# Ledger of designs, part 48: VH-VL binders against Mediator of RNA polymerase II transcription subunit 18 (MED18)

Target 1, 219 residues: Mediator of RNA polymerase II transcription subunit 18 (MED18), of Arabidopsis thaliana (Mouse-ear cress) (q9sjz6)
Amino acid sequence: MSMECVVQGIIETQHVEALEILLQGLCGVQRERLRVHELCLRSGPNLGVVSSEVRLLCDLDQPEPTWTVKHVGGAMRGAGADQISVLVRNMIESKVSKNALRMFYALGYKLDHELLKVGFAFHFQRTAHISVSVSSVNKMPKVHAIDEAVPVTPGMQIVDVTAPATSENYSEVAAAVSSFCEFLAPLVHLSKPSISTGVVPTAAAAAASLMSDGGGTTL
Short names: E, the ipSAE of ESMFold2; O, the ipSAE of OpenDDE; V2, 0.75 times the mean of E and O plus 0.25 times the DockQ between their complexes.

## First folded at step 19 (VH-VL; framework fv_roconkibart)

Design y6 (from y1 with heavy chain A53S; at its last look DockQ between E and O 0.51; V2 from the best seeds 0.70)
Fold by OpenDDE, look of step 19:
Structure y6 (fold): chain C 219 residues (1-219), chain A 119 residues (1-119), chain B 112 residues (1-112)
Amino acid sequence: as target 1 above (219 residues)
Amino acid sequence: QVQLVQSGAEVKKPGASVKVSCKASGYTFKSYAMNWMRQAPGQGLEWMGWINSNTGYPRYADKFQGRVTFTLDTSISTAYMELSRLRSDDTAVYYCARDDFWSDYFDYWGQGTLVTVSS
Amino acid sequence: DVVMTQSPLSLPVTLGQPASISCRSSQSLVYSDGNTYLHWYLQKPGQSPQLLIYEVSNRDSGVPDRFSGSGSGTDFTLKISRVEAEDVGVYYCMQSTEVPYTFGQGTKLEIK
């Protein structure tokens, strides 16, 4: 089963350059530009109460924007999460056509909120393939108005650390992610993106909370 | 076919230790947790704790903390529960049960191991 | 610890008649993810417990449709629409929302 390990944190914009330098040193690769339009979809009434989330992501830096669907499942609990500092969850992603949104609407999904993430990413390959993104989270005043996007949390950026895993190796991947995060600890505190941890929500979580209308809209 | 096969019945004296095994088959052992419960004669079920078959991390119920130890032999897909300093009220059927890390219900159970503590 | 209270503790039923078991928790079983981790087990005489219902209302594989679970928050119910001879045993509710996991006292279903 396809899974991912995830931790998130917040960093002040003034410290982002320092983090970039650190990441450059750790990863030994050049940063990649990140500009992603993200649509978060919610299950309609006909799909039942599902804890999973469907996200459509468009990479805006491609000559022809490409869409990816990401299905994010629930996080491990109990024995699966106990004493693990990294969130482990089911995750499946696939490239899709530009008509994917219409398909999901036809299936009964609704738009919960949309975001524009702008920043950069690094990839680190050792024991696990670790991706680190540093991005500002922006909202659109109007649906799909990307050019009019404004920061949700001015002066703050989100740091996302993710790594693909399986049901068999997630502990190893989690350990790798945790170890990697120790290097970043002087600049950014990374933790499970969970409300249950009592940690302040990330900018993305805050944005999601602020933008979610509970009912979603259909286009 | 998922199966959990436990070791046979045990008779112990007070103060002794007992180690019960639970051999799993029919699924990927490391993809689940093993929980342990017990049931005294004519009584209900009591949760003792779990061990993550992937990480090896155990969690013990407070009642058994310091007296119970969960271990694994992943090479043979086997979980172990050792209970020390046995007393008469430890007489019970002990169960292992599988947990999928998500909803934490127990979909498969061992057949149970009777542990009798008598002087 | 979350205390699980079942009622009744003894349930004599006539074959073909419906049965209902209540389970109450000392606190809400709604987890932070919005799910409720309340489950039902049946322990038939001389056997290990077996899963009947998970997360309030989902039947496990092979469980007949005469079994149904419902409830929310702190109050839950297991119903059997038409009791059959094979339904004899002790029914347990269990919560896995919070550690330690805790069981109800059990409800013994018998045929009159």
Scores: ipSAE 0.848, ipTM 0.929, lowest interface PAE 0.5, mean pLDDT 92
Fold by ESMFold2, look of step 19:
Structure y6 (fold): chain C 219 residues (1-219), chain A 119 residues (1-119), chain B 112 residues (1-112)
Amino acid sequence: as target 1 above (219 residues)
Amino acid sequence: QVQLVQSGAEVKKPGASVKVSCKASGYTFKSYAMNWMRQAPGQGLEWMGWINSNTGYPRYADKFQGRVTFTLDTSISTAYMELSRLRSDDTAVYYCARDDFWSDYFDYWGQGTLVTVSS
Amino acid sequence: DVVMTQSPLSLPVTLGQPASISCRSSQSLVYSDGNTYLHWYLQKPGQSPQLLIYEVSNRDSGVPDRFSGSGSGTDFTLKISRVEAEDVGVYYCMQSTEVPYTFGQGTKLEIK
């Protein structure tokens, strides 16, 4: 089964340069620029009892924009999630055409929100393939008005750490992500996101959700 | 195809320990958890806890904390349940059952192991 | 702990007639992800329990379509549209929304 391990955190903009330098040293690769238009779609009540989330991602850092669909499924629970410091969830990612949005609307999906993420990322290999991004998250005042985007969290940036996993190896991937997060702890605290709603929280809501850990969390 | 085969029946005295094995076949052992249940004669089912075959981490129902231990031997796809300081009310059929990490229902069960605790 | 209460505890039925089993939980079984982790098992005489229905209404592979599950929140029902001789045994509901996982007391179905 195809899955990902996820942790998320918030960093003050004044500390982003220090984090970039740290990541440069830890990852051993050059940073990549990040400029992504993200459309979050949710299935409505007409598609069953439980909603599902789809994200369409347009990479704007290329001469010809490319589109990717990211289907975010359910999170691991029960025995699978017990004593694991990262979120483990089903996730499928695939290249798509610009027509994918119309197709999802025809299936009964609705646009929940859209974001523009601007910043940088590192992609590297340790025990697992780890992706780290540091970005300002921006909302559009009008649908699809990317050039009018306004920061959601002024003075703060979002740090995302993800790694692909399988049902057979996810504990190794989770351990690799957790170990990596310890090297970043001086500058940023990374924890399980509660982003199952598909809404990107404000700085205050993000901090609250990131500080809210379950009673079963193991140190 | 998927099969869970448990060790044979045991007769024990009060104060002793018992270790029940559960050998899995027909699936990727590390991709599922192993749960343990028991059923006293003529009674319903009682959940005792789980062990995650991927992480090796166990969790025990509070009632059994301090008396039960779950372990694994992943090289032979086998889970173990050891119950110590046995009492007469521990007489039951003990079951292993696998669950997935998502919905946590028990799709395959072992055949059961009768443990009888008597003087 | 979540208490699971089944009714009836004994269910004699005439062959070929419908049967209905109720399961009630002391708390909502809706998890934080919006899903309901309520499952049904059948334990035939002398056998291990076997999965019948998972997540309220989904039949396990190989389970006849005469079995159906329904319900929400705290109230759940298992129905058999036409009872056959092979359906005798004890039916258990179980919740896995919260630890500890808990079972109902069981409903013994038998042919009159």
Scores: ipSAE 0.682, ipTM 0.855, lowest interface PAE 1.1, mean pLDDT 87
ESMFold2 (binder alone), look of step 19: mean pLDDT 94; pTM 0.955

